# Ledger of designs, part 20: VHH binders against Profilin-1 (pfn-1)

Target 1, 132 residues: Profilin-1 (pfn-1), of Caenorhabditis elegans (q9xw16)
Amino acid sequence: MSGWNAYIDTMTAAAPSIKRCAIVGAADGSVWARTEADNVFKASEEELKTFVALFNDVTQVPAKGADIEGVHYVVPRTEESLIFGKKENTGFFAVKTKSAVLIAVYEGPNEVAAQVRKAVESMQTYLNNAGY
Short names: E, the ipSAE of ESMFold2; O, the ipSAE of OpenDDE; V2, 0.75 times the mean of E and O plus 0.25 times the DockQ between their complexes.

## First folded at step 1 (VHH)

Design k9 (from k1 with V98T G99D S100D P101Y P102L P103S L104E P105W P106G T110G D112E; framework vhh_3k1k_2)
Fold by ESMFold2-Fast, scan of step 1:
Structure k9 (fold): chain B 132 residues (1-132), chain A 124 residues (1-124)
Amino acid sequence: as target 1 above (132 residues)
Amino acid sequence: QVQLVESGGALVQPGGSLRLSCAASGFTFSSYSMRWYRQAPGKEREWVAGISSSGGSTSYEDSVKGRFTISRDDARNTVYLQMNSLKPEDTAVYYCATDDYLSEWGYESGFEYWGQGTQVTVSS
């Protein structure tokens, strides 16, 4: 929503392998901004509520995986504020800030995954410093 | 082709010890962190222990801290789980997996993250 689309544009410009992304509320998974049209991020409200709740105890996630846009991802490990996963030619990085969760879905070989992670972590740092 | 083969599972008495091995092939083993997981029948798969690619950092689930030790031997492409003071609650199939989030291979769900596993039974 108003103003937050600029952050979506910044992330997608920083890592061209990001195909879809969103910024959602950490408390409830409400969408603040997401990619639209041909690159629409299609996660349901219920799925996003479930997903952001994973950050309440990230240590449980690798045993179960995570679902985004109806796709089940294998989550090899988590860090305190980072969940990531891979399924075949798709992957994601999700990071938690003080009040938001940033989710970036990418497609392509995993050699570009480090660039996607860096872009998402850079935005996480910026938003935390801005009080979000 | 990533392949992980677990071995060393056995029937042991409570208070006993056991060492599990996981032989890795199909990737540059020394570049990847490794994990152990376990799963009892009808239960979810549970993370047990992890070791960094350098071997300099280890982590454990709270219920096994002080009893289990993870280690690796890069010359043999093998990760180990030394289990001491075993309890009936430790009864499960144990699996190893690659887990380096910077690793190209660690992101692929199509690879064999899990081997057949090795059965550990703790009973009198």
Scores: ipSAE 0.000, ipTM 0.127, lowest interface PAE 13.9, mean pLDDT 80

Design o1 (framework vhh_4orz_3; at its last look DockQ between E and O 0.52; V2 from the best seeds 0.00; counts 0 for: pae E 6.0 > 2)
Fold by OpenDDE, second read of step 2:
Structure o1 (fold): chain B 132 residues (1-132), chain A 123 residues (1-123)
Amino acid sequence: as target 1 above (132 residues)
Amino acid sequence: EVQLVESGGGLVQAGGSLRLFCAASGFTFSDYAMAWLRQAPGKRREWVALITSGGSTDYADSVKDRFTISRDNAKNTVSLQMNSLKPEDTAIYFCAAGYPPPLPPSSTEYDYWGQGTQVTVSS
């Protein structure tokens, strides 16, 4: 789905700390687009299927954390359509739209997290308004 | 087979109005963003208007407040109401479909295209 690459590029460009991104189907975790080349998003289909299912009950996620690309992240808290995790100087933000889950993996100090969140939530809002 | 068929083009005097239609088939219309683009002789194809599957609309600055894009998912059609037409609106108008919506909205990259319909505005 080449059209989704523009969304990946937009999210990746939104913050220097964002290293990898993916857009996946909310229903099944199927990959619609992802960063490639030097920054390949490497989560498996099975992993993504499990990940997107976390949104079915986000209240349980802090207790067990979340796995992306084989890395286990601590999830301090969740919101209805937002899951974020931390591991040392890395983390991720994942937001759910009507049809998709947007994932951004970032590297940097905690202060960069706000910009990453803003990037994915901005895209979330855009897609929701568009009906996606 | 995917098909987009434009209609409604023609010759009109400046200040006049036209309504373009596009009939789509061969794909899940309701999932796609639909757009109108145009290409004048010797010029690049330019984006005119966009309507997402959710019904959100956007317009090029050059046509804003004069053109209105709408869609009917039950009939698999998208239309472009063009009012206060100007000679500079003269072009071949293309209907296009894209999934997802193009980003930015002014993008000219779409998955499917019609053959276009000629719109000529005389001064």
Scores: ipSAE 0.545, ipTM 0.795, lowest interface PAE 0.9, mean pLDDT 95
Fold by ESMFold2, look of step 5:
Structure o1 (fold): chain B 132 residues (1-132), chain A 123 residues (1-123)
Amino acid sequence: as target 1 above (132 residues)
Amino acid sequence: EVQLVESGGGLVQAGGSLRLFCAASGFTFSDYAMAWLRQAPGKRREWVALITSGGSTDYADSVKDRFTISRDNAKNTVSLQMNSLKPEDTAIYFCAAGYPPPLPPSSTEYDYWGQGTQVTVSS
């Protein structure tokens, strides 16, 4: 595996509660890699284009919430490069790098959310330092 | 057409130095991580050094402190300065390109490969 697929595997291994994840282009939401097979990350390109645009002003996202895979999430927390969404016993973390947005959808109670955030932020730091 | 063309290989005595060059064309060079790998007779291909598009470098333990990878995005070249060469460094050296950078850096999974240049270190 010489492409972006290795990064998908690294994130899911670091946080087993991640059920689906993707790496998408920050400018247009184009999918660079995603979980496949039984755990297909099923967001459309149109939905992803709308989603990555939320990073243009994260301070307004809590009022709107966010849609991913046709599911609407409440967004209780954002930071300059991070959006956290919740719905029932599921959630997501999304972080923006220089060129990409990393999205991880997880299942489980709030205590697993820290593990998911750490996995996604570690990859964010790696990609930013590498110029991506 | 993507091309990676290595040069600068040759015969050198132990303790000597050599500088390898790789000229790249056919892709957006500044977006790619570049690497050197080598294959000695009867051995598997091994990672030697990596430089990311952002300029971060990493090295195999066996060459750390002796080899230096660098890139020139204006000329689409990557080079490997090889100092204090040992007979164990004898191998065919390959230039390789990957987008994104491999994770971990020691990965041998790259998108594009050169044909290789022979380095022979005599005792």
Scores: ipSAE 0.016, ipTM 0.306, lowest interface PAE 6.0, mean pLDDT 87
Fold by ESMFold2-Fast, scan of step 1:
Structure o1 (fold): chain B 132 residues (1-132), chain A 123 residues (1-123)
Amino acid sequence: as target 1 above (132 residues)
Amino acid sequence: EVQLVESGGGLVQAGGSLRLFCAASGFTFSDYAMAWLRQAPGKRREWVALITSGGSTDYADSVKDRFTISRDNAKNTVSLQMNSLKPEDTAIYFCAAGYPPPLPPSSTEYDYWGQGTQVTVSS
C-alpha cells in the first residue's frame, strides 16, 4: 500500500520465477510491501519478527534452518547480509539492507535460483545506495 | 504546508552555466530523495537527476558530465549545477521529492513537486 509496491513489481519482472516476495523492516519485520491476490506472501508478523532477527547472527542459521510462510527450509550457508534456503524444487533468497529485508520465494531449478538471487541482490544494492 | 520553491532560472547563452536551487519546507528533508525534472513545450516531463537521502547521484544520459546535483541537509536545499548548456536544455525545471524514490528514477511518481523555474538557452 505504498510506493514500495513498485519495488516488488521490479523484482518480479526481473525474475518471473519469483512466486511470492516481500519487503519488510529490518528492525521489526513489519511489512512495507508484498505480493498480493493469487500470490499473496503469507508470513505472519511473529514469523517475520523471528526471521529478520536471524540477521543479527547468521552463523547460527545453517544448523537450524529457517521458516517462511510456515515452511521449513534447509539453509546450506549464509553470508553477512544473505540467507537462502532450499526445499526440494523451491527456495528463497533473503537479503538485508540498511533498513529493510527483501524476501523472495521461488520455484524452479538451479538456473532459476541464480536469476532470483541476481534480482534480489540488484535490488539490495539499489536500496542501500538509496539510503534504505 | 509542504513547499518546494525553485530559483536560479533565467536566460543564458549556449556554452554558459547556470545554478538552480530548490528550498524545501514542511517535511523531513533528509529522509527524501530529491530530483530535478524538466519539461520543454509540448513534451512530457523528462527526468534529469536524482540524489538519494544517502547522497548517491544518478543522471539522465543527455546531461551526464554536464550537470551536477547536490544537497545541503542543514539548509534543506537541493541544487543543480548546469554547465556547457545547449539550446535543447531549454525547459521549465522542476524540483521533486520522493520517499521512497520512484523506480525507475525517470518515473514522474514523486510525492512533492515545485512550481518550476524557466531556463532558456539561446544559440
Scores: ipSAE 0.031, ipTM 0.382, lowest interface PAE 4.8, mean pLDDT 88
ESMFold2 (binder alone), look of step 5: mean pLDDT 88; pTM 0.894
OpenDDE, look of step 5: ipSAE 0.021; ipTM 0.318

Design o10 (from o1 with G98R Y99G P100S P101Y P102L L103S P104T P105W S106K S107P T108S E109Q; framework vhh_4orz_3)
Fold by ESMFold2-Fast, scan of step 1:
Structure o10 (fold): chain B 132 residues (1-132), chain A 123 residues (1-123)
Amino acid sequence: as target 1 above (132 residues)
Amino acid sequence: EVQLVESGGGLVQAGGSLRLFCAASGFTFSDYAMAWLRQAPGKRREWVALITSGGSTDYADSVKDRFTISRDNAKNTVSLQMNSLKPEDTAIYFCAARGSYLSTWKPSQYDYWGQGTQVTVSS
């Protein structure tokens, strides 16, 4: 069984502007699946543990920003289970489910950002409904 | 309105090959995960192969390295290439569709099913 790797493939197919992505445990940031090879998602275990902890109080995140793969992103606002940010022509969307956090890093203009958000939120809905 | 129609089944000798096709209509095929499941006489349906909307594949251990699943989104078709067939592959083969990003081998979690096509492998 391919397990979690199929979700990575589904997200990247739905939004080709996603350059790297991962599905990690909400409690500890442990990697369940990620893009590999030339598109490897490079965040360390320590960085991911810090990142998933941001979901404990998303209202504080816009004041501090967020770090992913050693890159500091400006976070303009958050929603209850959504953190997103921009740095020049790159950006990310991260959503929390019951048990997981989905992180997608993309490149491109505002139109592709909307596609990435849709793909990530669609996956969030399916995983929540499945009890993840 | 929604239809899955299998074809390509038949009688083949052990060691032979068959290619099954499933033509889909009535839903946005490219958004759906597709799978092949089979039911042998006196047994429950078992999962054989799956392909996600993004093209990722997975196989049951009993068919791994012998079967290959593929899809053609332009034609709304999923296919199963079956090589090195064995008598124990004899079953009715069903095409199934799931409108979810969640990959599954569980028959109960598929939204739509075809009527099945018979595959008989003689010794």
Scores: ipSAE 0.000, ipTM 0.130, lowest interface PAE 15.0, mean pLDDT 82

Design o11 (from o1 with G98H P100T P101G P102S P104R P105Y S107T T108P E109D D111N; framework vhh_4orz_3)
Fold by ESMFold2-Fast, scan of step 1:
Structure o11 (fold): chain B 132 residues (1-132), chain A 123 residues (1-123)
Amino acid sequence: as target 1 above (132 residues)
Amino acid sequence: EVQLVESGGGLVQAGGSLRLFCAASGFTFSDYAMAWLRQAPGKRREWVALITSGGSTDYADSVKDRFTISRDNAKNTVSLQMNSLKPEDTAIYFCAAHYTGSLRYSTPDYNYWGQGTQVTVSS
């Protein structure tokens, strides 16, 4: 869905520290849109299918962690519809909407992470209100 | 320099109300989740209320429907309206900030803490 790239652009404009991001189907992890070229989101469809299934029971995720782009992240805790993780100077925020999962990978300290979370949660609200 | 300064604590009779304020400086307030935790004499600090950077709120079962947390990003403040106070609410109340705001399934990691404000509820 080429139209979905506009939402990728909106998130990256709101939080420039996002290095790579994607919007995927909540049911199967199919990619709707992602960053490309030098910022290509590198997760395989098999990895994304596994990742979106984590939202079926987020309470189990901190014990296992999460894999994105072949990188294993420590997930310190979760919220309903929110999974986030850390790996040294790199982290991610992922949120579930009615039909999508938004994933943003960033680099930087905690102050940067706060901006990324805000951008992702704002888009989650927008898409839920739009029926997605 | 980062600062969180609490105010509004005091002595109140059971059934009364208090409003606590936390003034923040030295960090990008709007990007942080803000929380109130309390510590009664001889007990560990326990979480009571949280508001995320996006405005979503969550409350401990013991204070649900009695306490309301809110924030004003233009003034870098978070507040806690405490209604129907009970003697069991007697504690030092701390304002805390953390970049993620997660509380659903574990205790959040807090980046910054205030010094606390005393709330005493007489029976």
Scores: ipSAE 0.000, ipTM 0.106, lowest interface PAE 18.8, mean pLDDT 81

Design o12 (from o1 with A96T G98K Y99P P100Y P101S P102L L103G P104T P105T S106Y S107R T108S; framework vhh_4orz_3)
Fold by ESMFold2-Fast, scan of step 1:
Structure o12 (fold): chain B 132 residues (1-132), chain A 123 residues (1-123)
Amino acid sequence: as target 1 above (132 residues)
Amino acid sequence: EVQLVESGGGLVQAGGSLRLFCAASGFTFSDYAMAWLRQAPGKRREWVALITSGGSTDYADSVKDRFTISRDNAKNTVSLQMNSLKPEDTAIYFCTAKPYSLGTTYRSEYDYWGQGTQVTVSS
């Protein structure tokens, strides 16, 4: 459907360096939409439930890191509604809205990382303004 | 190894049509914006058309309403349908994959990966 999938399309159009992404429920990690086909976001329901719970206290995340799609990422620091991490040339940005968490996995240097962050934060602002 | 292979060029009369193809391999095609560029004899490469990973398109003013870019993510191909061709469209046409960035003029950043396909339009 063109519902939540339209927002996935918007983010990947704005930052084509996004390899995989998803929009999940903030309370339970349930998938609302994700990239599919050759770039399907492959995280288990249990992993996503664990991941969204990190937003309950982001200050603890740098000590533990974060797991996405079975990959353990180093999280250098967090902001109130933002968790981001790195592992070699791969990274992610995850932001929390009122009822959702947006997760974008990318590959590339700091220049592409900055564009991915902008795309994810722009969508976060849009969804918050829309009441999500 | 990233590889782009262009095809579909040829000789055509003014007012005619051609369809160009670009077959991509070695990267996750659906995650990348794809663009067509061209280079006429004695001139710099110029951007012609862009399609983002999400399917949004943009065109150079010189080809708007005449050219249509499309992609097939299942086949890792990008295509350029060229209608109402003019002698000024004579060039070698290249495809490239681009990181599309908000606020960046993508048409000023050229990165060529393929060998190109020759398009010649006679008057």
Scores: ipSAE 0.000, ipTM 0.080, lowest interface PAE 19.7, mean pLDDT 79

Design o13 (from o1 with Y99L P100S P101H P102Y L103T P104S P105Q S106R S107Y T108G E109D D111T; framework vhh_4orz_3)
Fold by ESMFold2-Fast, scan of step 1:
Structure o13 (fold): chain B 132 residues (1-132), chain A 123 residues (1-123)
Amino acid sequence: as target 1 above (132 residues)
Amino acid sequence: EVQLVESGGGLVQAGGSLRLFCAASGFTFSDYAMAWLRQAPGKRREWVALITSGGSTDYADSVKDRFTISRDNAKNTVSLQMNSLKPEDTAIYFCAAGLSHYTSQRYGDYTYWGQGTQVTVSS
């Protein structure tokens, strides 16, 4: 078992509204860890490669949106290392660290989105401090 | 804000025992794996022992059956009981906190580090 799965477990414990999530390489979108079984994160290699490339210029993302697990999300705005979107009752937060991109897909109203964002940003800080 | 403070180091004769303590503050201790690493003069840091948030333990081959790591989540403390000490155990011992599982453990996987405590073993 990959040691990266411990970070997945930590994020999902901190924000139970996270339905699926993954940690992928920032350079190529390769999966380091993801939720499995009934909560499997089902993005293709091609989709993840395209998704992580969005962080090369986040200012272009609101015009194009983002695709995760075959679902097209409207991205209303971005921050330097943060892309997020919502589609009805589902949404996502994705953050970039030095070497990784964390993607969390959640379900629920705007109130749970804040909890998910906090969990993802906390993990981003920890990984950056650890040199990832 | 975040601190790891080691104590319990000192000078001991070969065959003796020492107990190291690490007091943690400024983060949610119970969510972190805690580890001890050591650095002998002129050598790189090496991992010694790990205890996960769930209480599972693992040890370097060089210290198995001699060292015991434990934690107290109510007191935000991790301890290392060192028995049957050898001169080659002489090193600065560091407490570290990380979210890494033991199978992926590397020097750079730890988020927080203590300043270290000196352990000297003589015969």
Scores: ipSAE 0.000, ipTM 0.097, lowest interface PAE 16.1, mean pLDDT 82

Design o14 (framework vhh_4orz_3)
Fold by ESMFold2-Fast, scan of step 1:
Structure o14 (fold): chain B 132 residues (1-132), chain A 124 residues (1-124)
Amino acid sequence: as target 1 above (132 residues)
Amino acid sequence: EVQLVESGGGLVQAGGSLRLFCAASGSIFSSYAMAWLRQAPGKRREWVALINSGGSTDYADSVKDRFTISRDNAKNTVSLQMNSLKPEDTAIYFCAAESPPPLPPGYSTAYDYWGQGTQVTVSS
């Protein structure tokens, strides 16, 4: 068993509205863990490498948006370690820790988004405190 | 599941160099911190080097400036370059993988996977 899969399970239990998620390396976008089977997170290695590089300068992201799983998201604004986007009935939150990027894709309205953001930011804080 | 197989051990003279390899099977390699530990005859297992998932390295004082740990995530390989070898470096060398701490109840964060080891003998 993957030890990082336990973090995926923890995030999805905290926010059941997360449809797909992944934990990837901040340096290279390599997948550490992701949702599987019917909820498989489908981003390519190339796309993830491009995506994690966005955290090198998050201020550029709102002008161009972001691509996750081949879907182009509008990014209204960013924070230092947070990129989020929305497209119709879907959205994502991505947060950077010291060594990782957590990506959660959800479906639903703003109240669902708030729950997902809280779960992802809680995990970000926990991993940063653990040295990751 | 991660399986680890070490190679590159052998007999070398003091002052020489040797390079150890650890091949990992399984898709989770890049998320794991990878370590080299050694066990000399009649001694407790000793940690010698670690490289975390982000590429940061750390070394035991006994090997610092002589050993270099590196990883190649595309090949699922971690290696240990050992220079200026001493008779005291004689040991079975193990690679080990550490899953991220802390884990939810029912899991362990202490090196979850170990290789079978490879013998390094340094003659004086």
Scores: ipSAE 0.006, ipTM 0.201, lowest interface PAE 9.3, mean pLDDT 82

Design o15 (framework vhh_4orz_3)
Fold by ESMFold2-Fast, scan of step 1:
Structure o15 (fold): chain B 132 residues (1-132), chain A 123 residues (1-123)
Amino acid sequence: as target 1 above (132 residues)
Amino acid sequence: EVQLVESGGGLVQAGGSLRLFCAASGSIFSSYAMAWLRQAPGKRREWVALINSGGSTDYADSVKDRFTISRDNAKNTVSLQMNSLKPEDTAIYFCAKGDYSPPLPPPTEYDSWGQGTQVTVSS
């Protein structure tokens, strides 16, 4: 349970532009770990349940966008296991593994977005290889 | 904070089936990894099956292909379907909240609140 925070720490160390992030269950959006205190990830259980269900058909997501922490993001396109969005100076990357969804919210220009995507996809590969 | 209550145990003949249930109350059930452990008379407690919050499962080699763990977050329950039971499956079965750290989650550490449910398999 608390041990999943080590993976949050790894991602935020790899991409310091990540402001908030979480690892949640792919089936129900239940939180395994998230950033806390001054950088607390603020999504509700109902919002996360709705969000992880988007991975059941990612092709429909660009038409409707995605909500994270009460913020509606424009999703320009998706890949099989990747949803990403942008709203002004804020953006997110979310990737699905076998059992989890990793969500990272960042702030900054396109250069930091690429770093955040790399960190999230590296963790996705690691967790998939570990059976998650 | 989570209170766990096991049920579903009983006496069954070798080759039979039983389904065990664990009802949880207290903290948010869906946030935890849940496990089934067992303790045979005079032996150490051993891990049987684990299901994490995302639904990923893992099993002890001795029960793989015979037992299936599942959870119902809407009802705050975890269950263990036990098929093709053998006399060596005789034990008290406990459910436990997981303290689990990837990549090697079972069994890092578990909490258990119940008296367990007795399963007896006669030959």
Scores: ipSAE 0.000, ipTM 0.106, lowest interface PAE 12.0, mean pLDDT 80

Design o16 (framework vhh_4orz_3)
Fold by OpenDDE, second read of step 2:
Structure o16 (fold): chain B 132 residues (1-132), chain A 123 residues (1-123)
Amino acid sequence: as target 1 above (132 residues)
Amino acid sequence: EVQLVESGGGLVQAGGSLRLFCAASGSIFSSYAMAWLRQAPGKRREWVALINSGGSTDYADSVKDRFTISRDNAKNTVSLQMNSLKPEDTAIYFCAATGEYPPPAPPSLYDYWGQGTQVTVSS
């Protein structure tokens, strides 16, 4: 298991609602690590390329939403390094580090969203401090 | 601080239509996602529809294709067009604002609430 897979495991274990995670290159959407086995993160390389590019201008994302794993999410708002969305009983949080984008897809009621956000932001802080 | 005031509720026969309005006070309306929620007698308050600051919308499955949420940022208003109304749509409808949480969200996750407007759909 690669070092990046350990971070995937950490995020996935942070909350039961988190089902799939990915760590991708911020510049090109290349996959560094992703959830596999029984709950595979299924976003394509092309989709991830498009997704990470959203961080170039997050102000436009609420107008158009965001697509992950072929699912279109409504994005209520964005922050400079944070994009999150919801569709029915699913949602995602994505945070940008210096070099990467961390994505967590979760299932469950909205009250679990805060825990999911905390998980990805904690990892964001850690990786930023580590220079990634 | 944002104040929300609903209007447009009333009694309507099944199959009929209503349009609800919500007027928001304050200068930061455009930064909020606006939502409609409803609470039927003896039931929990449930999410109905949301429109974010950019105009993207989402709906509960129970109201999809019947309800339409829209907003006018220039007038600080959000509306809910309700068509093909059913008796099960009877509820107090609330306008709510959230700056963070996507739908559906429990009441505790919304920052501001209106007083609600009664919608009654008769058989």
Scores: ipSAE 0.018, ipTM 0.277, lowest interface PAE 6.8, mean pLDDT 90
Fold by ESMFold2-Fast, scan of step 1:
Structure o16 (fold): chain B 132 residues (1-132), chain A 123 residues (1-123)
Amino acid sequence: as target 1 above (132 residues)
Amino acid sequence: EVQLVESGGGLVQAGGSLRLFCAASGSIFSSYAMAWLRQAPGKRREWVALINSGGSTDYADSVKDRFTISRDNAKNTVSLQMNSLKPEDTAIYFCAATGEYPPPAPPSLYDYWGQGTQVTVSS
């Protein structure tokens, strides 16, 4: 899907530390767009269904952590439409919009995390304003 | 009542051209984005081209520079000009409408659908 991939490209251009990224349906975790080839986002359909369901009650997530691409992340806290996690030198930010969940996996020190978060939250705001 | 009706499908030889039309009834056309999606035998429905209410267009990479989508709001019609057709373009082509833009929405976000028109490209 080239059109949705333009949004992936926008986020990765804004935050080059994003290693892998996806836009998935909020209701079912269906993949609308994802990074491919050398940067392929590898989450299974079952894992994504489980992951998007976490947004039904984000307050439960810090106690359990979150799994994405077969990696278990510690989730230190959540915000209403934001789940983020860290494992060693890898982390992720996931945000929910009206119709979508944006997931960005990054690699690097904590200093790059703020740029990744800003890119994902800016896209969240844009898509919500566009009705997604 | 909203209805989308496609026409213009047919059999064409590789390298040829074909123009599809979609006529919309009801009051949604001027405020909705209009799209063409296609489904090849044994495959899932995929997006081809989209035009928003203001006339901005977007295309799948597989058809970029070969297909052109346009709309006529006075006639409630959207059309798809298909040039340099390839056997891989063989599919049922569907007209669809969505209140969502930008860029191409997944099939689940389209509110109204036509029944489809068959396009067959011979080698």
Scores: ipSAE 0.012, ipTM 0.175, lowest interface PAE 8.9, mean pLDDT 83

Design o17 (framework vhh_4orz_3)
Fold by ESMFold2-Fast, scan of step 1:
Structure o17 (fold): chain B 132 residues (1-132), chain A 123 residues (1-123)
Amino acid sequence: as target 1 above (132 residues)
Amino acid sequence: EVQLVESGGGLVQAGGSLRLFCAASGSIFSSYAMAWLRQAPGKRREWVALINSGGSTDYADSVKDRFTISRDNAKNTVSLQMNSLKPEDTAIYFCAAEAPPLPPTSGYDYDYWGQGTQVTVSS
C-alpha cells in the first residue's frame, strides 16, 4: 500500500466532516492517494489534470468555478495556494504544496468548513516543510 | 503498477566512477521519494541515498562526499553518480520508491523495488 494513504487517514481524523479526499500530483493531477470504498473520491484523470492546472493562475478561477467529481462548484475567491468552492451543502478545499495538491470534499455548514480548511492547511504546512 | 528498472552497473577500478540510472514507469514518480540501497556479498541490505519529490537529498555516512543522487521528473528517472569508488562499494544496487510519510529506510519498508544492478570495484 501507498504510504500516502496515512495522510488521507490523518486528514479525515482531524476533520471528520470530510466526506472524500485525495492527494494528487501538482504537475499532472496523478492520484497519490484517495479515500476508497464507501467514500471513494471519484474524479477522473482528465478532471484532475484540469483541476491542478487551475493553480497556475488562481485569479482566473472565481470567474469560471471549478469541477470536482463531475460537480461544478462556485469559487467565491482564491488565495495564492488555496482554491475553495461551495455547492449548496457541499464544499471543498484544495491547497497546493511544492509537489502536491490536497483536495477535501466536505458536507455541512460554515463551522464544518472552518475545521476542514484548518486540516488541509495544517497538512499543507507539514508537506511543504518535508519538501513536498 | 509501478516498475523500476536499474542500469549503469559494471566493473570499474578503485578510484573510478559509475553513474546508475533508475527508470520508473507508472504514474507515481513525481510524488515518491526515490532511494538507492545496496547489498554487498554476505551482508544485509544497506541504505545509500534518498531524494524526495521536492529534490531534498540525504546520504549514508559511508558515501556522503562521493555519491550524488538526482532526479529528472520529466523523464521519470533517478540517478546515482558514484565517484571515488572503493572495493567496499561492491554490491548489487537497488532502486526503491517510497511514498511519504516513511523516512529513508532499508529492507522492505519501501513501496516499490527494482531488480538491482551489479557494481564491482576491483582493487
Scores: ipSAE 0.006, ipTM 0.183, lowest interface PAE 9.6, mean pLDDT 82

